# Designs tried in a protein design chat: VHH binders against Leucine-rich colipase-like protein 1 (LRCOL1). Part 24

Target 1, 137 residues: Leucine-rich colipase-like protein 1 (LRCOL1), of Homo sapiens (Human) (a6ncl2)
Amino acid sequence: GYGPQKKLNLSHKGIGEPCRRHEECQSNCCTINSLAPHTLCTPKTIFLQCLPWRKPNGYRCSHDSECQSSCCVRNNSPQELCTPQSVFLQCVPWRKPNGDFCSSHQECHSQCCIQLREYSPFRCIPRTGILAQCLPL
Below, E stands for the ipSAE of ESMFold2; O stands for the ipSAE of OpenDDE; V2 stands for 0.75 times the mean of E and O plus 0.25 times the DockQ between their complexes.

## First folded at step 26 (VHH; framework vhh_7nfr_2)

Design e14 (from o1 with T52Y Y54S; at its last look DockQ between E and O 0.32; V2 from the best seeds 0.00; counts 0 for: framework grips)
Fold by OpenDDE, look of step 26:
Structure e14 (fold): chain B 137 residues (1-137), chain A 124 residues (1-124)
Amino acid sequence: as target 1 above (137 residues)
Amino acid sequence: QVQLQESGGGLVQPGGSLRLSCAASGFTFSSHEMSWVRQAPGEGREWVSSIYSSGDETYYADSVKGRFTIARDNVKNTLYLLMDSLKSDDTAVYYCARDHWDSSGYLTEMFDVWGQGTQVTVSS
């Protein structure tokens, strides 16, 4: 007599339950679901992707992947924040205006960080001329 | 009267440390960027370090990076320069200067107020 194969009812965890592996979840998705470092069974996206929770705009971030917007940049704040992206708002780091202290050209909106005098600090300076050259005045 | 007064200079051996102070008076210190500039004997003035009004950002000349630390106490109206690992080449008169912000975006005169300077001598 073929005994009834005990269907190992692998009790998958439901949405919102703590998990360690994707396989534990009925959704096959175990991700961080909040600012708290807790992994929970999470629903997959419409594209059947298992994505971790991402931070809304305005939250501190270290990487673009942390943000819902996929944009983590330093804005007018000394801290990197999740920043919205749009057709008009590109994920570009804030750059210093003319006159600000700088240490590299990349810091400046003008892409020009120059020491005007030997005794002066480096400052963001507008590019001059038709060729938009970064030259000392 | 707007004034800056440096102190803390002296004779130190190579590898030694000094702390310079610059006492500000007669203006709202916390609203101004501040800088240290030095002048060695027979040499021109050399920018050393600058600090934003908030103190959150600091900038250094390559010659002093990793060795010097600029700081400020806006409550005490004092600018500091911590100098570690001093070298003979650091021998100079050190001046504190108030940075002038030109709203026009053209930086013609970066410093509008200077201290009298303090002598730093690094010698064995």
Scores: ipSAE 0.453, ipTM 0.811, lowest interface PAE 0.8, mean pLDDT 86
Fold by ESMFold2, look of step 26:
Structure e14 (fold): chain B 137 residues (1-137), chain A 124 residues (1-124)
Amino acid sequence: as target 1 above (137 residues)
Amino acid sequence: QVQLQESGGGLVQPGGSLRLSCAASGFTFSSHEMSWVRQAPGEGREWVSSIYSSGDETYYADSVKGRFTIARDNVKNTLYLLMDSLKSDDTAVYYCARDHWDSSGYLTEMFDVWGQGTQVTVSS
């Protein structure tokens, strides 16, 4: 037989089972695992941390900490959305550098999105007197 | 040797569909932005569509937006152009091109590798 195992079953729930306390889980980690509001037994990270699931980009948010990106901003929306951080690891509206493909001037840091040749894509380019087609700020 | 080879062109009736393919070899395809460019008879080359190396963002000329879809398969090293609702004005040789951008020389040639082209003809 298995015998009495009352002492040995303190952390019995596996990954994905509903929980209220960390101690209920074999992982010792009871946290939010998805968009659903209830907590589930969840794996700890490689650093043995019990971290809640975070929202991917495009999900509505109220605080940076809700987002995988750690970035919850309002761009052209009436609501804040999880958004990728800029190249400078800051949580501000990101704009494309020179050379990137674009569809509108506002996508570009330079505020200048033009097609230099009929066969080329539209790109973010520096604003200069030579390229008067750009719309300066 | 760096090469781009288009295929999938042909004759199609207005409203029809075609799928163009561009097989890439001799370079790390997944590290390069790619574009489709077309040239109608007697005209200069016209940009059609571009796609980031990851495939996560796509861009289209106004003349083809909503009808054409650019896609890539970085495992098979292949670029695609899915052409729907074709019109007679879409008749052209379609080229696959590897993007090139140098911040100090953005006025240089913007594509450093071109395919040989594939003919698309839209007629009833």
Scores: ipSAE 0.449, ipTM 0.835, lowest interface PAE 1.5, mean pLDDT 79
ESMFold2 (binder alone), look of step 26: mean pLDDT 81; pTM 0.812

Design e15 (from o1 with T108V; at its last look DockQ between E and O 0.28; V2 from the best seeds 0.00; counts 0 for: framework grips)
Fold by OpenDDE, look of step 26:
Structure e15 (fold): chain B 137 residues (1-137), chain A 124 residues (1-124)
Amino acid sequence: as target 1 above (137 residues)
Amino acid sequence: QVQLQESGGGLVQPGGSLRLSCAASGFTFSSHEMSWVRQAPGEGREWVSSITSYGDETYYADSVKGRFTIARDNVKNTLYLLMDSLKSDDTAVYYCARDHWDSSGYLVEMFDVWGQGTQVTVSS
């Protein structure tokens, strides 16, 4: 007796439906698809990758991976934001301009954090001289 | 005339608190970063704290960090220094000073205007 193989029609969820696991989705991709912490069946990329939704430029972020641009940095803001990358815009941390208070050379755009006076706080100072030295005044 | 005038100093016991004030006049207070500097007897001047023009950032010397709070009221043209958990080593004349920027936007000197100072004495 050929018993009817009950093809368990595992009804895969369609795109946009809530999911918990990749295998629940027809796309085999269950990921966050918005700022909301909800996982939905998401289409795979053209490279058949299942990627979570990433934040567009200007959104608050904590890691580069959160951003569409793959760049999460402080940019003239106390908050880290997804920042665009281009040939001209590299994903580099914002550094303090000249005159700002600093604690290390790396904090300054000039890479020079020094005291102007012995009793003064450290400030970002432009490098001087042909050799661009970071020297106290 | 550009002027700074400190007040609020006095004698306090160790562990006590004081609030210093610095009244600014003769200039646009909100346009200038402000600082507190102290000088103990027989010692050189020591930077204590600084605050940005809008008060969005504050900076402290390690010696006072966690104990002192710098603040400002741009409406009242007043700079404040809240001093908690005072120690004998905090005994000094406390000065408020205006930070100096040149016309080109470069920091030439930290302080171009000083108050007369207010004496803070921490003693048991």
Scores: ipSAE 0.291, ipTM 0.724, lowest interface PAE 1.3, mean pLDDT 86
Fold by ESMFold2, look of step 26:
Structure e15 (fold): chain B 137 residues (1-137), chain A 124 residues (1-124)
Amino acid sequence: as target 1 above (137 residues)
Amino acid sequence: QVQLQESGGGLVQPGGSLRLSCAASGFTFSSHEMSWVRQAPGEGREWVSSITSYGDETYYADSVKGRFTIARDNVKNTLYLLMDSLKSDDTAVYYCARDHWDSSGYLVEMFDVWGQGTQVTVSS
């Protein structure tokens, strides 16, 4: 049968085991904790919250809910990516920070993608007066 | 002892293929971006290809796009350059290099560790 003995078996699962409900886990936390779509028994945060992991800007996605920003759009890429969201709930293009590798000016937040030396890769750089190609007009 | 050591160079006929390897030691390989740079006789050094720390993005000079493939194995601490459809213009010493850049005032691209290089010669 039924009774309290069956309820005691619900909290047996360790971290990383598949689950459907919080109560199945020793942690009492059943949520998405990685790029895998499965809910797994997961540690709570230091604030004792059971929070799903969500992707930062720039990560590949298939649905808005995967992203911290709630924006999963195809901007400046052949794949859908997590992008920032404006205060009007509009998805804006994500752009690479300074120092990231790049292929075009438009990929960069600075809108400046250059090769500083013939032996160097192209990188997003800040606009300054030192580089003629990226000087503000 | 921070070290990069290239291998796999040699003599190959036009249209041939080579695989270069770069063994890294003395540092956390998986935390660094890496590049291949080449230098032909009588010329300056020329960027060939770069790869991010985890290998999720790869970049190539226009002269090698579609023919060369950069890869890394962060378990074996090894960087690779797979070269196909080789031409005489690809004849050079090929270096692997650890990328380093400084954002403190002006962004300056630097390589702080270089291998000794491996010779690739494309000729009959």
Scores: ipSAE 0.491, ipTM 0.843, lowest interface PAE 1.4, mean pLDDT 81
ESMFold2 (binder alone), look of step 26: mean pLDDT 81; pTM 0.821

## First folded at step 27 (VHH; framework vhh_7nfr_2)

Design f11 (from e11 with H100F; at its last fold request DockQ between E and O 0.45; V2 from the best seeds 0.58)
Fold by OpenDDE, fold request of step 28:
Structure f11 (fold): chain B 137 residues (1-137), chain A 124 residues (1-124)
Amino acid sequence: as target 1 above (137 residues)
Amino acid sequence: QVQLQESGGGLVQPGGSLRLSCAASGFTFSSHEMSWVRQAPGEGREWVSSITSYGDETYYADSVKGRFTIARDNVKNTLYLLMDSLKSDDTAVYYCARDFWDSSGYWTEMFDVWGQGTQVTVSS
């Protein structure tokens, strides 16, 4: 008589334990859980989604998908950071304030980069008064 | 006394190179944006290049872009302009200037300190 093959109860790993596959976890979710590329058993979302940890605002990023905000944009430094989306859910890159040196209109928050005098550099200028049309004087 | 002093100008052939220096004294050099401005004979002053206080960003006029390099050494209180591939049209007096930005009224940029200038002549 062939004795009952003891089903090796593969003990599912709990939340926070290191894993390699979703099936190893009781949650059936094995994902990146922090800035360190470690995969851990993670709880699913309320929608039963297995999602990797995303970076909060202020952390360095390379892609929108890395950020909780889904927005990775260049800031005042040459570095890209996770940034909150606008009120319109737009990912808007940081733009230079008035007074900063610039090379194009798109660099400025005012959308106006002009040379006020022939001997002066280009700067971000507010579009008010006589400069509302962003034309050099 | 606040002072800027340019040096390194001279006569060069077309395609030649020069390095201008500007020695700053009497103020905290590292706290100021700096610029080079040139004036050709019979022409007005023309902006050439600017650099931020820490040297992290540089800006150039289209006429010199790709040929000139602005740099600074805040330890030595010195501004530099490396000029490569010089052309006859680059002939001018080159001035070092300390940038002043006034946002209180009509947004006006001015230079509050100027050097005496150094002559650059490009001729065959």
Scores: ipSAE 0.745, ipTM 0.934, lowest interface PAE 0.5, mean pLDDT 89
Fold by ESMFold2, fold request of step 28:
Structure f11 (fold): chain B 137 residues (1-137), chain A 124 residues (1-124)
Amino acid sequence: as target 1 above (137 residues)
Amino acid sequence: QVQLQESGGGLVQPGGSLRLSCAASGFTFSSHEMSWVRQAPGEGREWVSSITSYGDETYYADSVKGRFTIARDNVKNTLYLLMDSLKSDDTAVYYCARDFWDSSGYWTEMFDVWGQGTQVTVSS
C-alpha cells in the first residue's frame, strides 16, 4: 500500500543540522559540506551562492563535479583523481611527452609509441607529415 | 672518461639463471636511462630491456618478458640484468648501453655509450 506522506517541515534549522531540502535551513542551503555523503544545512558563500563542498586535488573521484578543479581524470594512477585543469580550462588526462619510454600508443601525448630500430626501446615520438600519421623518423 | 663494463656472462644450461652487471664510470649514472641490448652470432642487435634514471619504470622486449629483470643501483653506479629460465635462443653477447634521446627531435644515435659486451651461452 501507500505510505503516509510526510508533512513539509518549514523549520529554520541551523548550520550543521541534517536536511533534505534547502527550505529546511535558515541558510536556505542544504548541501554536502564534507566528504560525508549526508546533506547538511550549510552557509552560503559571500556572493549568496549555495555551493556544495568539492574535493581538492589528489582526492579520489568518479565525476568531474566532485572536484574543486572540475577535473576528475586518470593520470598513470589505478584510480581517477581530482586534478588541476590546463591553462585553457580543459580537463584532459596526462599522457607521456615525446622521448619517454612507453608500451602502447595510448600512453603518449602524440599517440605514437614506436621502436625506431630493433635494438632501441619503444619511445613516444612526434607525429610527422601533414596527415599527423604515426611514422618513424 | 665515460665507460661501461659488463660482467657476469658465461655458460649455463637451459632453464638456468645468470646475473649480468654493468659498471658505469666517468658520468653521473643516476641521471641517465640505461638499456641492455644483445647480439646473437651472425645476427643484428636486439633490444632487451630498459630502465628509467630513478629505476621506477622498467621495460622489456616480448621475447624476455617475465624471465628477465632489469635493475640499477645508483649508489654503486651499476646496472643489472637478472636472467631466469634461460633458453638456447638467449645465447648472445649482452651489451650495456646508455640511452640517448635528443629533445630537439634530431636522432643521430639511440645510444651514445656502449660497453664491450659479455658472452652468455645457453646449451645442453
Scores: ipSAE 0.494, ipTM 0.855, lowest interface PAE 1.5, mean pLDDT 80
ESMFold2, look of step 27: ipSAE 0.461; ipTM 0.838
ESMFold2 (binder alone), look of step 27: mean pLDDT 81; pTM 0.816
OpenDDE, look of step 27: ipSAE 0.517; ipTM 0.833
ESMFold2, fold request of step 28: ipSAE 0.436, 0.460; ipTM 0.833, 0.841
ESMFold2 (binder alone), fold request of step 28: mean pLDDT 81, 82, 81; pTM 0.821, 0.823, 0.820
OpenDDE, fold request of step 28: ipSAE 0.035, 0.714; ipTM 0.310, 0.936

Design f12 (from e12 with H100F; at its last look DockQ between E and O 0.46; V2 from the best seeds 0.00; counts 0 for: framework grips, grease 24.3 > 24.2)
Fold by OpenDDE, look of step 27:
Structure f12 (fold): chain B 137 residues (1-137), chain A 124 residues (1-124)
Amino acid sequence: as target 1 above (137 residues)
Amino acid sequence: QVQLQESGGGLVQPGGSLRLSCAASGFTFSSHEMSWVRQAPGEGREWVSSITSYGDETYYADSVKGRFTIARDNVKNTLYLLMDSLKSDDTAVYYCARDFWDSSGYYTEMFDVWGQGTQVTVSS
């Protein structure tokens, strides 16, 4: 009797589905989930590399590698969160807005920390023009 | 009435220590950044130190860094300046000031409330 050929629809598992081996995934990548000790199907990079599942923006992180954006930085809170990279593909830490106290230029979003007056504390000050220098007065 | 009142000034020898206090009243102390400013005889006012509203960050002038410590007690509505390793150049009237940052087109640093000041004299 011609038994029904059970077409083993070897349906490969999609992205985000649990897996045990790379071959189970359509992406041919089964990697550990950064949020939980589970292995999930993950996308393969253009370099044919399998990367662990990474956290989306807004999630708590400890390292850049945990984030889908590859950017884990401190924001205005004491927590480090996955954040988008800049247009220049840079992972820039959160910087203080204009008016906040500062101790170095790097702390400020404007990259300008100066003392406006001798009796004033150092504060983040906006720059005027792309060629503007930030020098203490 | 909004008021700041300094205390703790005095005469000390070089290398000595002094603790200044500033009692705040008439406003929500914990909502304001606070600063110490000093003025030596014949000189202009000089920023000494600042502290954020909740005391999570402190800032110091280079001239006092490592020697002075600014602190605050928001329960007691008091600002402090601990001064160690005092030098003759530290001689000045020390003022407690409430910080005010005005952003009207351009940023200006202001102090809207001042204490009467307390004299600190460092002399052998």
Scores: ipSAE 0.495, ipTM 0.828, lowest interface PAE 0.8, mean pLDDT 85
Fold by ESMFold2, look of step 27:
Structure f12 (fold): chain B 137 residues (1-137), chain A 124 residues (1-124)
Amino acid sequence: as target 1 above (137 residues)
Amino acid sequence: QVQLQESGGGLVQPGGSLRLSCAASGFTFSSHEMSWVRQAPGEGREWVSSITSYGDETYYADSVKGRFTIARDNVKNTLYLLMDSLKSDDTAVYYCARDFWDSSGYYTEMFDVWGQGTQVTVSS
């Protein structure tokens, strides 16, 4: 009989096998699926997209595309980290709520870090009224 | 009864160091942000430093940055201000204060409990 044969152009490799091209894989998806640089046959998403593995939240990053969240920001840390997007699907750095201590306007969601009294600390304050106290610097 | 009691003030020479303590009683100290505020002779009160309830963030007025260190011990219910490189401009009564924040209107209460103060005098 005919022995087992590997057909050129036939997608035969299963999930986790090394590959160079999409068509080598049963999934038709050859991409990075871990922190290691090796491409492996990988499942497509439920929308049939062949996506590389991306870093979970908390991992160091340089670009949004490295992250599962598609969001790489410097959120109160010395380095950019993969961070969840906001409830409105926006990739913005988390900022302090009203009432939190602050050192600069940019730390605050309101963009307003002021000292209400000479004896009070600087805090994130809502912008209110016609004469907002937190004018652009 | 809620109380804050400062201690550790005194007379020091310029360039000297001093450590202030503030003993808290009558409330759950570890649940509150705390601040140091000072008042020089003939002047209004001036914010010096603040610390979060867990002690994980500290903040300083520009005039004291790099010279003063705020700290807290939530087991001993004590707030500290470590003052180094003291200058004549640091002469003041130093108050320990419990922060209070309420944004229900334009007016926001800043501190609801104050200590009696401790005198720090920096002079040759």
Scores: ipSAE 0.471, ipTM 0.843, lowest interface PAE 1.6, mean pLDDT 79
ESMFold2 (binder alone), look of step 27: mean pLDDT 81; pTM 0.809

Design f13 (from e11 with T52Y Y54S; at its last read DockQ between E and O 0.63; V2 from the best seeds 0.00; counts 0 for: pae E 2.3 > 2)
Fold by OpenDDE, fold request of step 28:
Parts: C-alpha cells; structure tokens; sequence
Structure f13 (fold): chain B 137 residues (1-137), chain A 124 residues (1-124)
C-alpha cells in the first residue's frame, strides 16, 4: 500500500519576512526592500510585477534604474544622486545656477558661460536683454 | 582696514617655477571668492585664476591651464598661485583680488579689493 504522501504544506512567508526565492512568499515576490541588501517578501505592483525597492530622491546612485525617479545624475558635488525628472520627463544632469564660475556653456543652467570683462572669471549668466545671445560684451 | 598684499614675484628662467602669496587682512577671508589677475607691459588686465571660498573648486584661463595652480589657506588668510613651466608670455604684474558678484541689473562682475601686485619676469 502506497502511504499518503504528506503534502509538505510549504508555509508561504508573509510580507516583510526574509526570503531567498519568490516561491517562499505568499506574494510570490522576493526582492530587495531597502538600502540594505536584504531580500524580503514584497507585494507585487498593481500590474502584478515583482520589483525591487528603488531609492528616493537625494540618495546616492550609480544607475537610473536604482532610483524611484529613474534618474541618477551628478549634482553640484561629484556624487550622483537620484533626482526628479524635468517637467518634460527628461533626466538631465544638474547645472550650475546663475553667478557660479564655469568653464563651458553646458555647465550652466542658462547654457551661457561668459566672461563679462577680460579681467573677470567666466560665470553662468542669464540670457536676458543684451545677453540673450550669450555673447561677451 | 581691508587689505591684500602680494609677494613671491621675481626673475626666473623659462621653464622655471614660482609661488606667489597673497596675505589678506581686515575681512573674513574664508567667506570670499578670490582671484589672480595679471597685467603684462602695455596690455590690459587679464584674468588668470579663481577659487571658491571653500577651495574645493578652481578655474583657470586657457593660457595657464595645466601649469598654474590656485590654492588657499583659510586659517592663514592666504591665497597662493603656484606657477610651473613658466614662459616669457607669463611676464606681468600679478594681482590678487577679492571677487564681488552683483546679480542686480545687468549682472556685473567686479573686484572690490586689490593688492599692490608683485612683478614676475620670465627671461633667459
């Protein structure tokens, strides 16, 4: 007589419990849920996707995929941070504000880095009035 | 009284090195951006280099990039210019200046405090 195979009731882990595989979780989703490299049972998205936790704005990053904003760019510091996308959903690097020292137009938010006088340093200048064309005076 | 005083100028051969110093007094040196400006004989004043108050960022004219280094010691209230690989075209009076940025109106850059200058002569 074949004895009843004890169905191993694989007790599925709840949300927030440590896991190693998706199948361990009731949600069928085991992923990173914080800055710490810990894998926990995580709820799926409304689209039934199992996604890792993403860093909020202001956190250090190396790739766009790490950020909730999908935008990892250099700021005023040599560090890359998760940054909100522009109003046009573009991930653009931080640019220097008006008045800052600069070496190229691309460094400036205004896209204008000029030397106002021959004895003065180059600065980011707003492109208004006589300086609308970003030409030195 | 607010004052800047340059020193360290002299006569050097092409390829030589000099270190200029600028001693600041009468104001909070660590809170101001500083610059070096030079004036060659018969020429106008030319920007050489600038440094932020923290000293973390520096900027150079193309003519001196890779050869000159601007630095500051905020504890000693001193601005420095390290000049390597000097050329005859570097001959000038070198001035340290306190930067003043005015964002009002037409956005003007000026220096509100100047040193007396120090002579640098590069000649064989």
Amino acid sequence: as target 1 above (137 residues)
Amino acid sequence: QVQLQESGGGLVQPGGSLRLSCAASGFTFSSHEMSWVRQAPGEGREWVSSIYSSGDETYYADSVKGRFTIARDNVKNTLYLLMDSLKSDDTAVYYCARDHWDSSGYWTEMFDVWGQGTQVTVSS
Scores: ipSAE 0.754, ipTM 0.941, lowest interface PAE 0.5, mean pLDDT 89
Fold by ESMFold2, fold request of step 28:
Structure f13 (fold): chain B 137 residues (1-137), chain A 124 residues (1-124)
Amino acid sequence: as target 1 above (137 residues)
Amino acid sequence: QVQLQESGGGLVQPGGSLRLSCAASGFTFSSHEMSWVRQAPGEGREWVSSIYSSGDETYYADSVKGRFTIARDNVKNTLYLLMDSLKSDDTAVYYCARDHWDSSGYWTEMFDVWGQGTQVTVSS
């Protein structure tokens, strides 16, 4: 049986807030999100589809289904990460952008991981010079 | 009015442990990468450890891997360094530093805010 009736006070919840119905969300999209075991207000795609949110490249994962790319692999990393998928449906390496912390050249898109100063961390930096050497600017 | 203030240093025997804290104020702590840097007497500054703004990834100098742990509490705006198995070589002033890295600079700018430092002495 039903309890006392009450007027609905609709709210426009922001991205990431728990929900049960689409209309609770400013995005009008309440879907499963691989970061949480329950439905959350989620942005629609650029095609205005309300699809389950999946992890972008670089996020930690345990299964391929968690990733937008459908690729959860261990590439030059101590843990599995979501990686890009080629046009031939093969999982390809994800590499860090310039400025990210790193431990090896291979982690970086630039393939250049150096410590610019003794007091600085190792970071991915752009290659410079005619020979495209792995040098600071 | 950005401030970083370290605490928790002191005198410790070899093999001992210390926990350093760095209280941050005057900026959005959770939006910045943070680092620990140390300076031994008569030497230049040496990078120790770094942590992403989210706390998800941590990085360590080879000399401290397996012995030191960097952590942050974005609710309390505090950076930590847990130091275990201390050696005489770890004697230094330890600074916390706010990362200042962007692709629009000269790729040489590293830290724009430093704390006053806290002394760690490992002896006897």
Scores: ipSAE 0.399, ipTM 0.803, lowest interface PAE 1.9, mean pLDDT 79
ESMFold2, look of step 27: ipSAE 0.387; ipTM 0.809
ESMFold2 (binder alone), look of step 27: mean pLDDT 81; pTM 0.814
OpenDDE, look of step 27: ipSAE 0.493; ipTM 0.822
ESMFold2, fold request of step 28: ipSAE 0.366, 0.347; ipTM 0.787, 0.792
ESMFold2 (binder alone), fold request of step 28: mean pLDDT 81, 80, 81; pTM 0.818, 0.809, 0.814
OpenDDE, fold request of step 28: ipSAE 0.752, 0.750; ipTM 0.946, 0.948
ESMFold2, last read: ipSAE 0.324, 0.296, 0.370; ipTM 0.776, 0.774, 0.808
ESMFold2 (binder alone), last read: mean pLDDT 81, 81, 82; pTM 0.815, 0.818, 0.825
OpenDDE, last read: ipSAE 0.729, 0.718, 0.741; ipTM 0.939, 0.940, 0.939

Design f14 (from e11 with H32Y; at its last fold request DockQ between E and O 0.43; V2 from the best seeds 0.56)
Fold by OpenDDE, fold request of step 28:
Structure f14 (fold): chain B 137 residues (1-137), chain A 124 residues (1-124)
Amino acid sequence: as target 1 above (137 residues)
Amino acid sequence: QVQLQESGGGLVQPGGSLRLSCAASGFTFSSYEMSWVRQAPGEGREWVSSITSYGDETYYADSVKGRFTIARDNVKNTLYLLMDSLKSDDTAVYYCARDHWDSSGYWTEMFDVWGQGTQVTVSS
């Protein structure tokens, strides 16, 4: 008589336990859960998606997919940070405010980088009044 | 009293190098953006270079880009202009100036403090 094959009850790991594969977890979701490159058993979303943890706003990033906001852009510093999207769900890089030194129009929030006088540096200038067209005086 | 004093000007041959210094006194130097401006004989004043308060960013006129380097030492309250590969067209009085930014929208005064200037002459 062939004895009953003991079904190895593979004890599924609970939420927060270290894992290597989705099948190890009771949730069937093994993913990155923090800034530390550790994979843990993670709950699925309400849509049954197994998603990695994403960085909140203000954290360093290299790609949009790293951020909760889905927006990784250069900030005032040469560093790329997770940044909130605009009201129109646009991922727009930080631009210099009025008064800052600039080298191109694209650097300025106003989209206007001009030299007001021949003896002055280029600065980000508001596009108002006579400067609405962003032309040197 | 708020004061800027330039030094380091002189006579050099084409292709030569000079280092200008600007000593600042009477104000918190590290709180201000600084610029170099030059004036050639018979010409108007021309912007040369600017630097942010902490030196994180530098800007140059196209005429001096790649040849001049602006720097600052906030501990010594000193602004510098390193000038390499000098040309005859670089002959001018060089001024250091404290940048003034007014948010009033009139954009009338770009600098509120000037040095006396230092003469740079590039001639064979």
Scores: ipSAE 0.756, ipTM 0.939, lowest interface PAE 0.5, mean pLDDT 89
Fold by ESMFold2, look of step 27:
Structure f14 (fold): chain B 137 residues (1-137), chain A 124 residues (1-124)
Amino acid sequence: as target 1 above (137 residues)
Amino acid sequence: QVQLQESGGGLVQPGGSLRLSCAASGFTFSSYEMSWVRQAPGEGREWVSSITSYGDETYYADSVKGRFTIARDNVKNTLYLLMDSLKSDDTAVYYCARDHWDSSGYWTEMFDVWGQGTQVTVSS
């Protein structure tokens, strides 16, 4: 399925997964950070120091420091989200990729949020001639 | 063997509440988005609610929004649907389904695993 996910490589825990000991993590780093009350698998620097975990794009935030991107902005919604940062240190809009659940066209990178069948949820989908409902008016 | 099994259905008065459960086995439950779908007598299947793999986002059909709550327990591998303020038009068989989104060139929605369903009847 689509959306954010943690992937374990070679049976070790990935970044952001709960842990008790460093050796549980592929990174060999199990640390606590200021934004979470419990230890998580975190990245390691070239000096073999563990880094704090920060939220990827699309996660709800209150401060720039919570985000890997250092960007916590109101992104076409009433709540702030982590968004990408350009090479010029400007926060850029982030929208959901194709396949993500959605409630409105504005949430999607494609600007197209529809229910393909009556038994299906609404999802972000690419615009095509088959999907004329999302064509510009 | 991949399996979904619903329970918790029954007969209830209008305005009443029910909690449906869906036990998952044979797959990594926490890696999948999950949905509830219902089928009223004589009608096609209708989407009710969906939840992301972490449970951080939930989505509802307009007909149930504000009355139903989807939840999951990734430790117990169980999906829930908490139904409040039930109406007679909520009478249906309720199915849980594992969501498989096909991102190939066809871009179609697919539920690849379904439960057998649990009957919910709201008396008139």
Scores: ipSAE 0.492, ipTM 0.844, lowest interface PAE 1.4, mean pLDDT 78
ESMFold2 (binder alone), look of step 27: mean pLDDT 82; pTM 0.827
OpenDDE, look of step 27: ipSAE 0.385; ipTM 0.773
ESMFold2, fold request of step 28: ipSAE 0.391, 0.456, 0.403; ipTM 0.803, 0.839, 0.816
ESMFold2 (binder alone), fold request of step 28: mean pLDDT 82, 82, 82; pTM 0.827, 0.831, 0.827
OpenDDE, fold request of step 28: ipSAE 0.618, 0.729; ipTM 0.892, 0.934

